VH-VL binders against Cysteine desulfuration protein SufE (sufE). Designs and how they scored, part 2

Target 1, 144 residues: Cysteine desulfuration protein SufE (sufE), of Wigglesworthia glossinidia brevipalpis (q8d2j8)
Amino acid sequence: MNKFIKKINFIKNFSSCENWEEKYLYIIELGNKLSPFPEKFRKNSNLIPGCQNDSWIYLIYENTKKIKFYGDSNSLIVKGLIAIIFILHEDLKLSEILTFDVKPYFNKLSLTNYLTPSRVQGLSSISKFIKKSARCLLIKEKIL

## First folded at step 1 (VH-VL)

Design a9 (framework fv_axatilimab)
Fold by ESMFold2-Fast, scan of step 1:
Structure a9 (fold): chain C 144 residues (1-144), chain A 123 residues (1-123), chain B 107 residues (1-107)
Amino acid sequence: as target 1 above (144 residues)
Amino acid sequence: EVTLKESGPALVKPTQTLTLTCTFSGFSLSTSGVGVGWIRQPPGKALEWLARIDWDDDKYYNPSLKNRLTISKDTSKNQVVLTMTNMDPVDTATYYCARTEYSSSWYGAFDIWGQGTMVTVSS
Amino acid sequence: DIQMTQSPSSLSASVGDRVTITCRASQDISNYLAWYQQKPGKAPKLLIYAASTLQSGVPSRFSGSGSGTDYTLTISSLQPEDFATYYCQQYDSLPLTFGGGTKVEIK
């Protein structure tokens, strides 16, 4: 419920930005608020394939609580896009992440209209990779 | 074909320890994503989950039973053993073992069940 | 613990009837819900998991729906072999918990 409110607030704030320059700066700011990416997870297995800039995603359970999302990129805008995808998924269970469709939200936000074709493909790669990461977590959480 | 079968004593005296064995075939508890749980049902009452053990030897217990439960596995024998201490007449129930298989579709539902074994607690 | 409240506790129906059974969780379980059928003297049989996904081999007259805290099992046209007790079970969090059961009896 609290996580859903956060998602709603993100959508409201993003939609209230007057032009793409404001949206761009907001995306970058969201990326800056991501938790620091642990160096032990910065491995090729966590590198997102198909991204022009090296980008990483790693999912883990935090103690007995919820899923912790880690992400980073050598591109400020891509880091922000990773943050947006995390916001859209943070209230979901692992099995729900595997079937969740982000496209309605991208359409609502008109996000793809502000991005180059290569960045739109990057969004697709990030979306596909978070599903791979969720599937890996389903196995890894059981294997010490 | 996947099968599970429970075995153990039909009669237990109050204060004694109950030991139940689940013997299975058609799958291995060394396969990632597979677990075996124990569920009981007193006569005419609802189902109650007791414990689960997974392929990695991770163990889960119903906290309401206050450490009365121990679950273990012998992967080479295809067996899971449940031990329950300090038995009381209210523990009279049919005890089932069942398989759970982790997948993208579900986590913690039981897809294949044993036939159940009736345990009566009385003098 | 998540409490599962199932209603009704029993119902009487005839072959061909549409039967609806409801299950309410004390908190959001995000569709992590299974439905089981149990015939007298037999072990439970999994019918539905993830609230709405039909288990392989289960007849299409069984369906599940719902979200959040409120879930429903529907039998579109009751058959003689469907007279049984039905249980819901959440698997969102431990301990795993079951509903009290709904007995579907012949009218």
Scores: ipSAE 0.000, ipTM 0.504, lowest interface PAE 17.4, mean pLDDT 83

Design b7 (framework fv_reozalimab_arm2)
Fold by ESMFold2-Fast, scan of step 1:
Formats: structure tokens, sequence, C-alpha cells
Structure b7 (fold): chain C 144 residues (1-144), chain A 124 residues (1-124), chain B 110 residues (1-110)
């Protein structure tokens, strides 16, 4: 039920944070705004490989044209990073998600400069997994 | 290092449309703003518009509003400029160019990499 | 009918200092960075100055930029024959939400 902020607003707000402490707290705040992750989707098939902390993503149609993004993590910062990935993808069609490159956004925002190597790897894993989830949903749509 | 290579010269009739391509190679152009600038024979530079892919925004000069469409395809690292309802005064060299921008305002900081230009001639 | 105003022509002799002016308003030069471009005959423009007074790598220090209020200037010291070209100032315009060029100036090296 929580609405994501627009990509543009996220970019402006994140860039306006004066230091890493503010950016860190803002990332956590974004994670807190994610819709609650349904327990019925907390399965190994939705577990993101390569993350140090158990993390989950699940995509489903809320209606015939609206994609609902569910995400969760045992790490507050990773949960926030999942929220950022969702914000960057919220305006895209399934086919567009498959080819979307998040690296220009990470570079322009200097997001990875403040993350540990394991968190940078986690971002890559999250980005890969959302493409896998979109592909699965696209296949289901074509079959039905 | 990024290089921009544009499609070849076009000869068009009045009332038709033209679509010029601009392919980036030797780096990534999605980190930058892509502008389209034209120059009629013996005249100055005129900004038509641009796109900032990371912000999802395209801006067009008021003179071209409703006639120009600027798009980018990340899978092919190619930007496009389509100009419709062509008139003889649209005869010009069309340049694509890439440069930095302000992420907070979407303002363009200028263009440091330029394509070679595409000549478009509109005549009957 | 350019948004930024430049004189249409200028001339100088080798070794001379030449200054090219550019006048705008509060919505463009007054609020945003000024760029300068050089265009040699038959070629695409080349960025000479960005952020009011910064030079890209490969641009000689003979070229310098400055900005004061709603006006900007490009100075070329030790003028050389290869400097004969058209020069354009440019800036973002907040009111137009677009990038604007000056009319350009034809610099002749006598």
Amino acid sequence: as target 1 above (144 residues)
Amino acid sequence: QVQLVQSGAEVKKPGSSVKVSCKASGGTFSDYAISWVRQAPGQGLEWMGGIIPILGTANYAQKFQGRVTITADKSTSTAYMELSSLRSEDTAVYYCASGDYDILTGSYYGMDVWGQGTTVTVSS
Amino acid sequence: QSVLTQPPSASGTPGQRVTISCSGSSSNIGSNYVNWYQQLPGTAPKLLIYSNNQRPSGVPDRFSGSKSGTSASLAISGLQSEDEADYYCAAWDDSLSGYVFGGGIKLTVL
C-alpha cells in the first residue's frame, strides 16, 4: 500500500544529503517505506543469491497493467538498497526491466563509494534478480 | 573515451519526416545528456533539444515543440532525433553531442563530444 | 534572433589579444555556467571553455573565460592564424528550460 517516490524525487533527495550519515539514514528510510513482504512469498525461489544477509524479491501483477514490487532483507541497509532498485524500475514495462542498466545511476549518485565490497556485490545480485523475476512474470503473461 | 557517429545525409520532400541516429562507441553515453543542435547554411548554432536518460527527461526548444522527438535506445547505445512536417528552412547540418548535466535541476553543462554531423536537405 | 548577444565579427593580428563578449540575462548567464565553442570551417563545434573559465584537456591556456553578472567574455592571447574560426557562447536558460547559443562571432586573423 505504500507508494514509492518518483525516480526524479529520489535522485534530488539523495543528492541533497550533505554527508554519508544523512545518505545512510535516507536509504534506511526508503526501505521502511516498502510494502510488507507477504510470508507466502518468503520461499527459497525468491531468495536473492550472493547477498550476505537473507534478502527476497517478488514481482506480481496487482492488476493487468500494474506491477507490484515486494522486497525484504534481514539487513536494514540492504532493504533500503532494494527499495532504491525498485524506485529506479517503477516506471518500466517488463520488457524494459530486462535491459535496464542501473550502473549509470549508481555512478552519478556515487552510491557505491560508501558501500562495502559485499554491499556492492549485493547491488549486482539484486539487479540480476529483478531481471529474473521480470522474465518469469513476462513468460507467465505470454502463456496466459 | 566516447565517440559519436551519425547516420548519413538525407534528402527529403516538404511535409515529410526525417529520423537521424547517433551511435555512441568507445564508452557509455547513458551517463551523459545527449543534445541535438542544428546549423542552417551560413547561420549559427541552434539547440533543438536533448535527453537525459538517467532522469528520464527530454527537453525541447520552444520553436520545435510538437515537431521534434528525441529518444535513446540503451541496448544499441543510440540516440535519435525525429523532425516532422519538414520545410525548406529545415535544411541544415544536424549534430548530436554529449555532455555533463546537473542531476538536481536537469540543467545542461555543455557538450564536449560531438558527432560529425548529418546534412538534411529539404527540397521539392 | 539569438537569446545571447555576441558581436557578429572581430579581427586581430598574430600575437595580439582579442576579447569576445557575450551578453545574456538573469535566467541564463546570470544563473548558470557559460560555455564557449570554437567552430573551424567545415567542422563540428569544439568545446573551448566550460564552467565559465575551465579548459578541457588539449585546449591551450591562451584561451580563457570569465563571467560577471549577466555577461561573459572569451579572451584569446597570442592570437595565431589557426584561431580563425567562429566562436559561440552558450548557457542553460531556466525560463526556457533549454540550452541557448549566442549568434556567433566570425574571428578573422589578418
Scores: ipSAE 0.006, ipTM 0.538, lowest interface PAE 11.2, mean pLDDT 84

Design d1 (framework fv_acasunlimab)
Fold by ESMFold2-Fast, scan of step 1:
Structure d1 (fold): chain C 144 residues (1-144), chain A 119 residues (1-119), chain B 108 residues (1-108)
Amino acid sequence: as target 1 above (144 residues)
Amino acid sequence: EVQLLEPGGGLVQPGGSLRLSCEASGFTFSSYAMSWVRQAPGKGLEWVSGISGSGGSTFYADSVRGRFTISRDSSKNTLFLQMSSLRAEDTAVYYCAKDWYGDYLFDYWGQGTLVTVSS
Amino acid sequence: SYVLTQPPSVSVAPGQTARITCGGNNIGSKSVHWYQQKPGQAPVLVVYDDSDRPSGLPERFSGSNSGNTATLTISRVEAGDEADYYCQVWDSSSDHVVFGGGTKLTVL
């Protein structure tokens, strides 16, 4: 099963990368740590709109009532950005995900400084879609 | 069926106080966030205040902060808005609204309660 | 503070398509919800999360949201669609619910 690095340690590690090459490789590495995306969830309903490369997110409760985050992308960098979004949300309750603001973290990390405009838009699409996914999970499980 | 009943309203003088209530039925009250939204005569919707299902978090519009207090009583399935230091510009129909599945989207609304602040 | 801008009125003939816009800085990054309000009645949710519909609502109600503009689209407009329409977002940076000023849809 996947275990994400804690938010605080991620921020420290990312900030410690000295140049874009190191940051890029670290983002790719984070994407590689995501749990394999199950084929049964690779449907249009889980496809993120507005991403240049096909990308998917799916949230589900595990047996312990813990949320499992699944994500994948045909782009290695986008897959890494999905992993970063998951790290920022992993410690939140489902209801907290719906009102969480990622912008302060993007600013703190200067994350968008090295991304093309289309990647910045993709990051916004990913952030919006995780909220949609959380609401879908609430509807299915009827939990608040 | 989901129902939100807002008994009464009132006429109060500027500087006065009034408490609004919203009686909920047809859903697990303590599981859903709720809000108060008002509408001045002939004007648009303006969000006033919100409260989490547990009551642990409350939020207020800048125009009412320090004057209004939102609260809930899960044993009575009732949402409250305590209004103080009322002003003429607080004159409006006040709606209670139920959050559906987070992100403050409102699936059900009360019938509205008219509050008139006038001498 | 975050502001949503709607045109005050839109007029359409029955059977035509009505489009009501909701402008906001980078609103495409936010989830937009739409409410219908008829005279003397409480608002009713008609579109949520930009483009989804509550169960039982006609498919002719749809929405979109990108860049700085969200749009509510009502296809094959009927007389019964005449109402005020409001867009709404949650602004997480201020912890505020924000409504647009409302648009009066007149069915000619």
Scores: ipSAE 0.007, ipTM 0.564, lowest interface PAE 12.1, mean pLDDT 84

Design d10 (framework fv_acasunlimab)
Fold by ESMFold2-Fast, scan of step 1:
Structure d10 (fold): chain C 144 residues (1-144), chain A 120 residues (1-120), chain B 108 residues (1-108)
Amino acid sequence: as target 1 above (144 residues)
Amino acid sequence: EVQLLEPGGGLVQPGGSLRLSCEASGFTFSDYAMSWVRQAPGKGLEWVSAISYSGGSTYYADSVRGRFTISRDSSKNTLFLQMSSLRAEDTAVYYCAKEPYYYDWSLDYWGQGTLVTVSS
Amino acid sequence: SYVLTQPPSVSVAPGQTARITCGGNNIGSKSVHWYQQKPGQAPVLVVYDDSDRPSGLPERFSGSNSGNTATLTISRVEAGDEADYYCQVWDSSSDHYVFGGGTKLTVL
């Protein structure tokens, strides 16, 4: 589904949530908007290392101007965190994804203040893995 | 309708040179990576070389590295393979082929092939 | 250097199912593509990304890939399926396209 909210609107909506319970439900809602993860991509090469719950990411072109972001997790909150990472990257070119720093956005949203240490580590793992996925796509598409 | 036309090929003596061409139509040539794949008489398929959509990256099989050069000309929608220091074992039908966007490094359309014979 | 191993030939009766294997170290972690080549013709992509079919190709062609073996399956085989079949992967460690040696399918 191409139902990802724009980065600026995500920041506005997340900041409008009055408490952590509301933020938590919003994160889960974002995860629910991810396109179904195709089973053919559910391989060990696409499994995010270091995540407490099995989680997957795969990037591919939907057409020449649009990258399709696939993600899934056995954890609803981790699936939502994957969706957030996608929202932060969806407007970028593959080369830009390789150098993009998500930390300013995590700080702006105070996201890590509400997460357990294992979830904060999960965010780091997801952020690293999307760069790996982008690199693999660049090599595969011979863009590198 | 995707088409790859290979008008080149011929007989060349050992140590000689030959340039193959592949003319593309029916798709936006500059958007796709291209490859050359060869097949010796009675033998299987052997990948030779590949070039990125922009021409910024080139790849070669070990057997041809230093002797063959792949290139492309977006103004002519044409893929080239410059072959030098040719040997009898380079005798083969040479195919140009196109990569798709959605499939992991596959070759979805192939030219009809051109025979290169290296013999005295 | 990465190597793909195919049986040189497979024979099948019309209407039966043919299975052509492609062996490679940890091939299940790679995407396998299959090509059909009839005498005097260029290869045609018949299965891509392990199990998907190009538009317009018969649903009789299917594939699987796990562990050290990928398999091309052709159900309800017809005389027109006689051809050489090649498996292929991209080996990222060497930056090479790798083809199997080919399997001649004979329909008797």
Scores: ipSAE 0.005, ipTM 0.517, lowest interface PAE 15.3, mean pLDDT 84

Design d11 (framework fv_acasunlimab)
Fold by ESMFold2-Fast, scan of step 1:
Structure d11 (fold): chain C 144 residues (1-144), chain A 122 residues (1-122), chain B 108 residues (1-108)
Amino acid sequence: as target 1 above (144 residues)
Amino acid sequence: EVQLLEPGGGLVQPGGSLRLSCEASGFTFSDYAMSWVRQAPGKGLEWVSAISYSGGSTYYADSVRGRFTISRDSSKNTLFLQMSSLRAEDTAVYYCAKGLEYYDSSGYFDYWGQGTLVTVSS
Amino acid sequence: SYVLTQPPSVSVAPGQTARITCGGNNIGSKSVHWYQQKPGQAPVLVVYDDSDRPSGLPERFSGSNSGNTATLTISRVEAGDEADYYCQVWDSSSDHYVFGGGTKLTVL
């Protein structure tokens, strides 16, 4: 499966979970649905700084300007958080990712209320790193 | 099958008011942003207003800001455009257009209504 | 305010390729969508997200977008392709949907 679920379906499914245990398991399930991370991209330049567990993100254009999102983590919950960030950004152009604010979605879903401080920090690091990755692609495409 | 029905249009005098409606079916109306796009006789397409899936965000073209109000009633699958202080320049066919889902205001319009003629004339 | 510029008209012979341009400052950073409108009818989406096509539309319609110019390409043009074509983007700096002025395609 090379496509993520749509943002609207994610919000509905997440909101329909009745308790934090269900939400936690759903986050892990989303991580498991990520495309396999290519080993050739598993290098320090793609390592997310500030994450307690080694985590990677790599963005690349497909031939039709469609962005392919690759992500992985040694932590199942962090891998799921990467998947959530991808779902929130998949419908955006690279330039739009630079100004996109994920906080309203986190607040609506009460996501940070149920995460440890370390995981909240990880979520922030993932959000910052995807913007950095987008800026690198914009520069390569001479769009900036 | 997606349908957007725009019942009636109208003739209204300058300075008057008119409310347009668009009845949606064939999709989960409450999940999608909606827009109004108009076209003056013999002219091009001009975006007028947009509303987010929840109704929590509204957007207006500079030419109609302060005079038009977009709203929705998702329990009735209906989009509205309340037009006030109408001018001759507002004479156009008004199209109801379906946008993208959940907060996404950056997209395209995949389905359009057949259009409602609004004529502002004395 | 963000502006999209289209040529007012383009003429092509049947079987040839028509190219309709949409000019905008740094438009390559935006998603460009294209609509076809025939007289007395509502617009129909023919290309979205720069280069994707809705299901059921001919493969003769394609698009591209880079730098300051987006292009709608119609290959093997048929008489039935004669229509007005509009490009459209969302401008995040103003929170506005922006349409080009339209291009009348004439098939000779």
Scores: ipSAE 0.000, ipTM 0.511, lowest interface PAE 16.1, mean pLDDT 83

Design d2 (framework fv_acasunlimab)
Fold by ESMFold2-Fast, scan of step 1:
Structure d2 (fold): chain C 144 residues (1-144), chain A 121 residues (1-121), chain B 108 residues (1-108)
Amino acid sequence: as target 1 above (144 residues)
Amino acid sequence: EVQLLEPGGGLVQPGGSLRLSCEASGFTFSSYAMSWVRQAPGKGLEWVSGISGSGGSTFYADSVRGRFTISRDSSKNTLFLQMSSLRAEDTAVYYCAKGYYDFWSGPFDYWGQGTLVTVSS
Amino acid sequence: SYVLTQPPSVSVAPGQTARITCGGNNIGSKSVHWYQQKPGQAPVLVVYDDSDRPSGLPERFSGSNSGNTATLTISRVEAGDEADYYCQVWDSSSDHVVFGGGTKLTVL
């Protein structure tokens, strides 16, 4: 299971960082706390398009309506951004993931003010891909 | 327009001290990490030291730790490098370099003109 | 100590493509930046975050970074591209900025 901090505590901790250097190191720290990515899921269908560094996301049910998030990246900062996206979705059901809007949280955290344009695009790509992964889970559930 | 002005280095004898300055303009100085990068004659770039926008975090290359001190003064928009116990191996052009905001994995997008420091008897 | 390895020199004819490599253990997990330095001048940023270009830089300059190798690619090389090129990363394990040894690009 993923060892994620609760969304509310993440927002509090991130906002309490005194400068962007602390925020940046905290983002990397969050990436380090992701569960190891299973090699059997490291295939093209789980590769996030549009990311500068190869990055993967895979979602699976642990039990009925409890979703486990797997993510990895060849970039430490991108891996941290994946962890943030997972934290923002931590308590959501599959149907809620499909309709969840992360933009208000990016604005609250001022992420776009400190990230390069390519990292901002990466954040958008990650957000889009987690919804794609959720739709794949929904289809699989209905077929099986 | 972003500008970094280094007023000039000098000649010092081994064991001596020298303070370098870099005067910044055209950006919100206190919001950006700053670094010193040096280049010995005919050699490559070597990172020397870095300081966060607030001045709360400082980092040093192993070769200068304990001998050099990086500091900044936000009221003067000025970055400093206090060099002590200077060695012949410290002879180099010293550049001040602007970080990308306050995160260390970002690039140096603007550089000063460089200041020559010569350590010789 | 983390080390970045660059070839000391690369030669290319005008109009051809130059490739300058930067080798480092698991460098694909880091953000790589590239600088151009002409004689007597300060370095100039030409590629950042692996593949992004500063505003105003020609599209002839591009970058990639994967596994153990980052690459700066300069297409349709011009005489004015003759310079030393340096790659750079931040190593979070040591809290150090690391530069490669530099590559002298000769256009002949």
Scores: ipSAE 0.005, ipTM 0.524, lowest interface PAE 14.1, mean pLDDT 84

Design d3 (from d1 with heavy chain K98R W100L Y101W G102E D103Y Y104S L105Y; framework fv_acasunlimab)
Fold by ESMFold2-Fast, scan of step 1:
Structure d3 (fold): chain C 144 residues (1-144), chain A 119 residues (1-119), chain B 108 residues (1-108)
Amino acid sequence: as target 1 above (144 residues)
Amino acid sequence: EVQLLEPGGGLVQPGGSLRLSCEASGFTFSSYAMSWVRQAPGKGLEWVSGISGSGGSTFYADSVRGRFTISRDSSKNTLFLQMSSLRAEDTAVYYCARDLWEYSYFDYWGQGTLVTVSS
Amino acid sequence: SYVLTQPPSVSVAPGQTARITCGGNNIGSKSVHWYQQKPGQAPVLVVYDDSDRPSGLPERFSGSNSGNTATLTISRVEAGDEADYYCQVWDSSSDHVVFGGGTKLTVL
């Protein structure tokens, strides 16, 4: 399984989890649904700085209209957080990713209440890095 | 309860046009992508077209590209398929279907409407 | 163009296990979904994301997907399971939904 659930359904499902243990397991489940990360792109330029565990993100056009999101991490929870970030962005155009604010969603889900300070910082780093990846893709494709 | 109702269909001559509609109820229509899937008599399922929840993205099978147009009206909870330059090979039962992940799988289907293209 | 291959028919005795295959190049890297269609009726989703079941569907329906073959497994088959079954994937390289040709399950 490597397909994204829709943003609205993710919010409903996550909010329906009764306690943090259920939310934690759901986050890990989401990470397990990520497409396999191509080894060709597992290099330092795609490594997320500031993450406690080695984590990677790479964006590429799958076709003229669709962006493919690749992500991986040596941490199951961080991999799940990457999946959440992708779910929040998967319906956006490349230019929209650059200005998209994830903070309202983190607040709606009370996600930061359940994470250690290090994981909260990791979530911030992932959010910044997806914008960097989008900028790099935009420059490569000369969509500016 | 989720319902998809298809009131259209009919007999059309080759080269003609027809618009199909699918009326949705029981869910937040604009939150779901929608697709049209057809089935020729005695044949299998063939995906025709898909549209995102916002209507901002549309996709078409190669066999209908340039001839069919998918659209939606969120104020009326209605999905449309405008068919033009119809061919005998377009004769099929057309189903509208709700897509939980854009263009990935279909959890609810309409009852289907028969479109016959013949002279 | 991506192609899914299903056997045209499968026969099984009541109470036995039916296995319907769906072949595709590297299909194990895709998510496979399964639909049941009875004569004169719209298709019904029976398995999604390789192995998940919609609420209300019997545990007798299960799925797997690896390598070049996905399989729909129906255990303790009942006469009411007699239908056509279709596998389906999203082919990201073409932005197309692809269906298999369908398999007629006969319960004898």
Scores: ipSAE 0.006, ipTM 0.498, lowest interface PAE 15.9, mean pLDDT 83

Design d4 (framework fv_acasunlimab)
Fold by ESMFold2-Fast, scan of step 1:
Structure d4 (fold): chain C 144 residues (1-144), chain A 120 residues (1-120), chain B 108 residues (1-108)
Amino acid sequence: as target 1 above (144 residues)
Amino acid sequence: EVQLLEPGGGLVQPGGSLRLSCEASGFTFSSYAMSWVRQAPGKGLEWVSGISGSGGSTFYADSVRGRFTISRDSSKNTLFLQMSSLRAEDTAVYYCAKEYDSLGWYFDYWGQGTLVTVSS
Amino acid sequence: SYVLTQPPSVSVAPGQTARITCGGNNIGSKSVHWYQQKPGQAPVLVVYDDSDRPSGLPERFSGSNSGNTATLTISRVEAGDEADYYCQVWDSSSDHVVFGGGTKLTVL
């Protein structure tokens, strides 16, 4: 499992960072907390489109109650952004992931104000791809 | 080449029944969800019903629930819509539509449409 | 039940950029897909998952989705782009496919 903190604690910790350098290092540290990405899931179907650095997301049920979030990137900052997206979604049911709005959290944290345009686009791509992954998993769940 | 063929429509009196069919070719039929989408004359698109690739899950718009039944036959690559208790407001062109891929309910191929007219 | 709102019509001059909006409560959290329908024809998928384009379709079609509004953008509009355009989402809360009411694009 990922060694994630709760959403509320993430917001407090991120807000307590004094400057962007500290926030940047914290984001990278969150990426380091992701579970190792299984090589069997490192397929083109799980590759996030439009990212300049190869990045992957895969969602699967570990059991009927718990969704496992897998993510990786060749970019340390993108890997951290994936971890943030996972922290924001990990307490949600599969159906809730499809309608969840991350924008209020990005606004509260002023996250996009610190990112380059390409990283802002990457954040958008990650947000969209987790919904695609959730839809795929929901279809599999309902087919069973 | 992907094809969805709908073999004609019908004229039915209110309260009547009609079955629509959609014959699929050019893709692995049982791997894709399919839907029926209708369009009343001069009006917009309205989703009617959907079915998973395996046939294990079915979905219905509130306006047709209890009156329409969606089904599929993988041995014949055919999608069906059994319509009962038909009403004048069911008059529309009915399209069958194929899911784009396994990641979502949006449609890359559509049948030519079949006109269903419900009137006296 | 989830509702998508589109303007009934949009007019644009040839060579200009057309923008067709699709309004929905928190639609930015959903994936939006767009279809083009010409008279007497079945719909054609032109944009999916907010901004992706199917293989073989013109690069002039693009999309965006944020907050309460998704937008289909058609650049360098041609007479052949005259059609009805529909936005669509999957609403997981109701297990329904939802279409917007459609927008008629007129090229002057």
Scores: ipSAE 0.000, ipTM 0.494, lowest interface PAE 16.7, mean pLDDT 83

Design d5 (framework fv_acasunlimab)
Fold by ESMFold2-Fast, scan of step 1:
Structure d5 (fold): chain C 144 residues (1-144), chain A 120 residues (1-120), chain B 108 residues (1-108)
Amino acid sequence: as target 1 above (144 residues)
Amino acid sequence: EVQLLEPGGGLVQPGGSLRLSCEASGFTFSSYAMSWVRQAPGKGLEWVSGISGSGGSTFYADSVRGRFTISRDSSKNTLFLQMSSLRAEDTAVYYCAKDRYWGSEYFDYWGQGTLVTVSS
Amino acid sequence: SYVLTQPPSVSVAPGQTARITCGGNNIGSKSVHWYQQKPGQAPVLVVYDDSDRPSGLPERFSGSNSGNTATLTISRVEAGDEADYYCQVWDSSSDHVVFGGGTKLTVL
């Protein structure tokens, strides 16, 4: 996701969608553009709790300064929401991910207004889990 | 070291107004969401309001919405709670609390608390 | 209007294990955080994200969360652990922080 679409282009494209139907399809499209999730990372420790459909996130250093984001879900819409959260975090350092505030973006784009309560809960779970994943990676980095 | 300092509260008559402040130090203030949590004498914790690190999002408990306003000043590293139309049931110790990001995921540091008494 | 239910009090002898429960509908799908509060003091975070401990906190504190019940476990209880304990979640549907009613732990 870091090499495909930038945050500013996502915001422009999403805001340009005229109605929820277009936004919904665009979210699904973003999910389809995620890098394939490596099977070696598909462990229960990387499973996002609270998602109705099985969903996974894993963060790893591609090199000492570059974070690679992996995500997948059995739900097309949840996979797209994972992609959106990755786009919002793509330019941040590991320590910055722990304190980054996504809520202004959710509000400005009215993401929660279009989603069912279960999808709003899923969005919250994804946001929480990416911070948990970053924390785990930071601990691994600190003990190196 | 992280510190959250709350100057004293006060005694206010019903229908009155009061502004609480919380002075932060030891961390990058604008990077963290902040909340106000209150506790009535002998009662449990009740979340009152939260504000994102950027200040772009604010959240309120139903009991205070329309009466209280949360705000922050990054140049002063200070969190505020403007309280209006105060009621006897607003009597409580008010804590400022530092949380991870947007509207209150959990709180790693708390202020010492400031007592607000609304007396009839 | 999500609700967390805690027993109002729990008693335990020194050296034994205390278990404080936090009940909520499908709480296992949420992240639960725990605070300790001693008389006249601000709350202190003792467990976050179900089972993680803040740096410097005794390993005697641990947590779990599954189904409809989260549990704070304090092993080898000491007199200094006597306090009120609160569980907390964030409810994304309302954008509200929700606290349990609190449990008074008495070390007899």
Scores: ipSAE 0.006, ipTM 0.508, lowest interface PAE 14.4, mean pLDDT 82

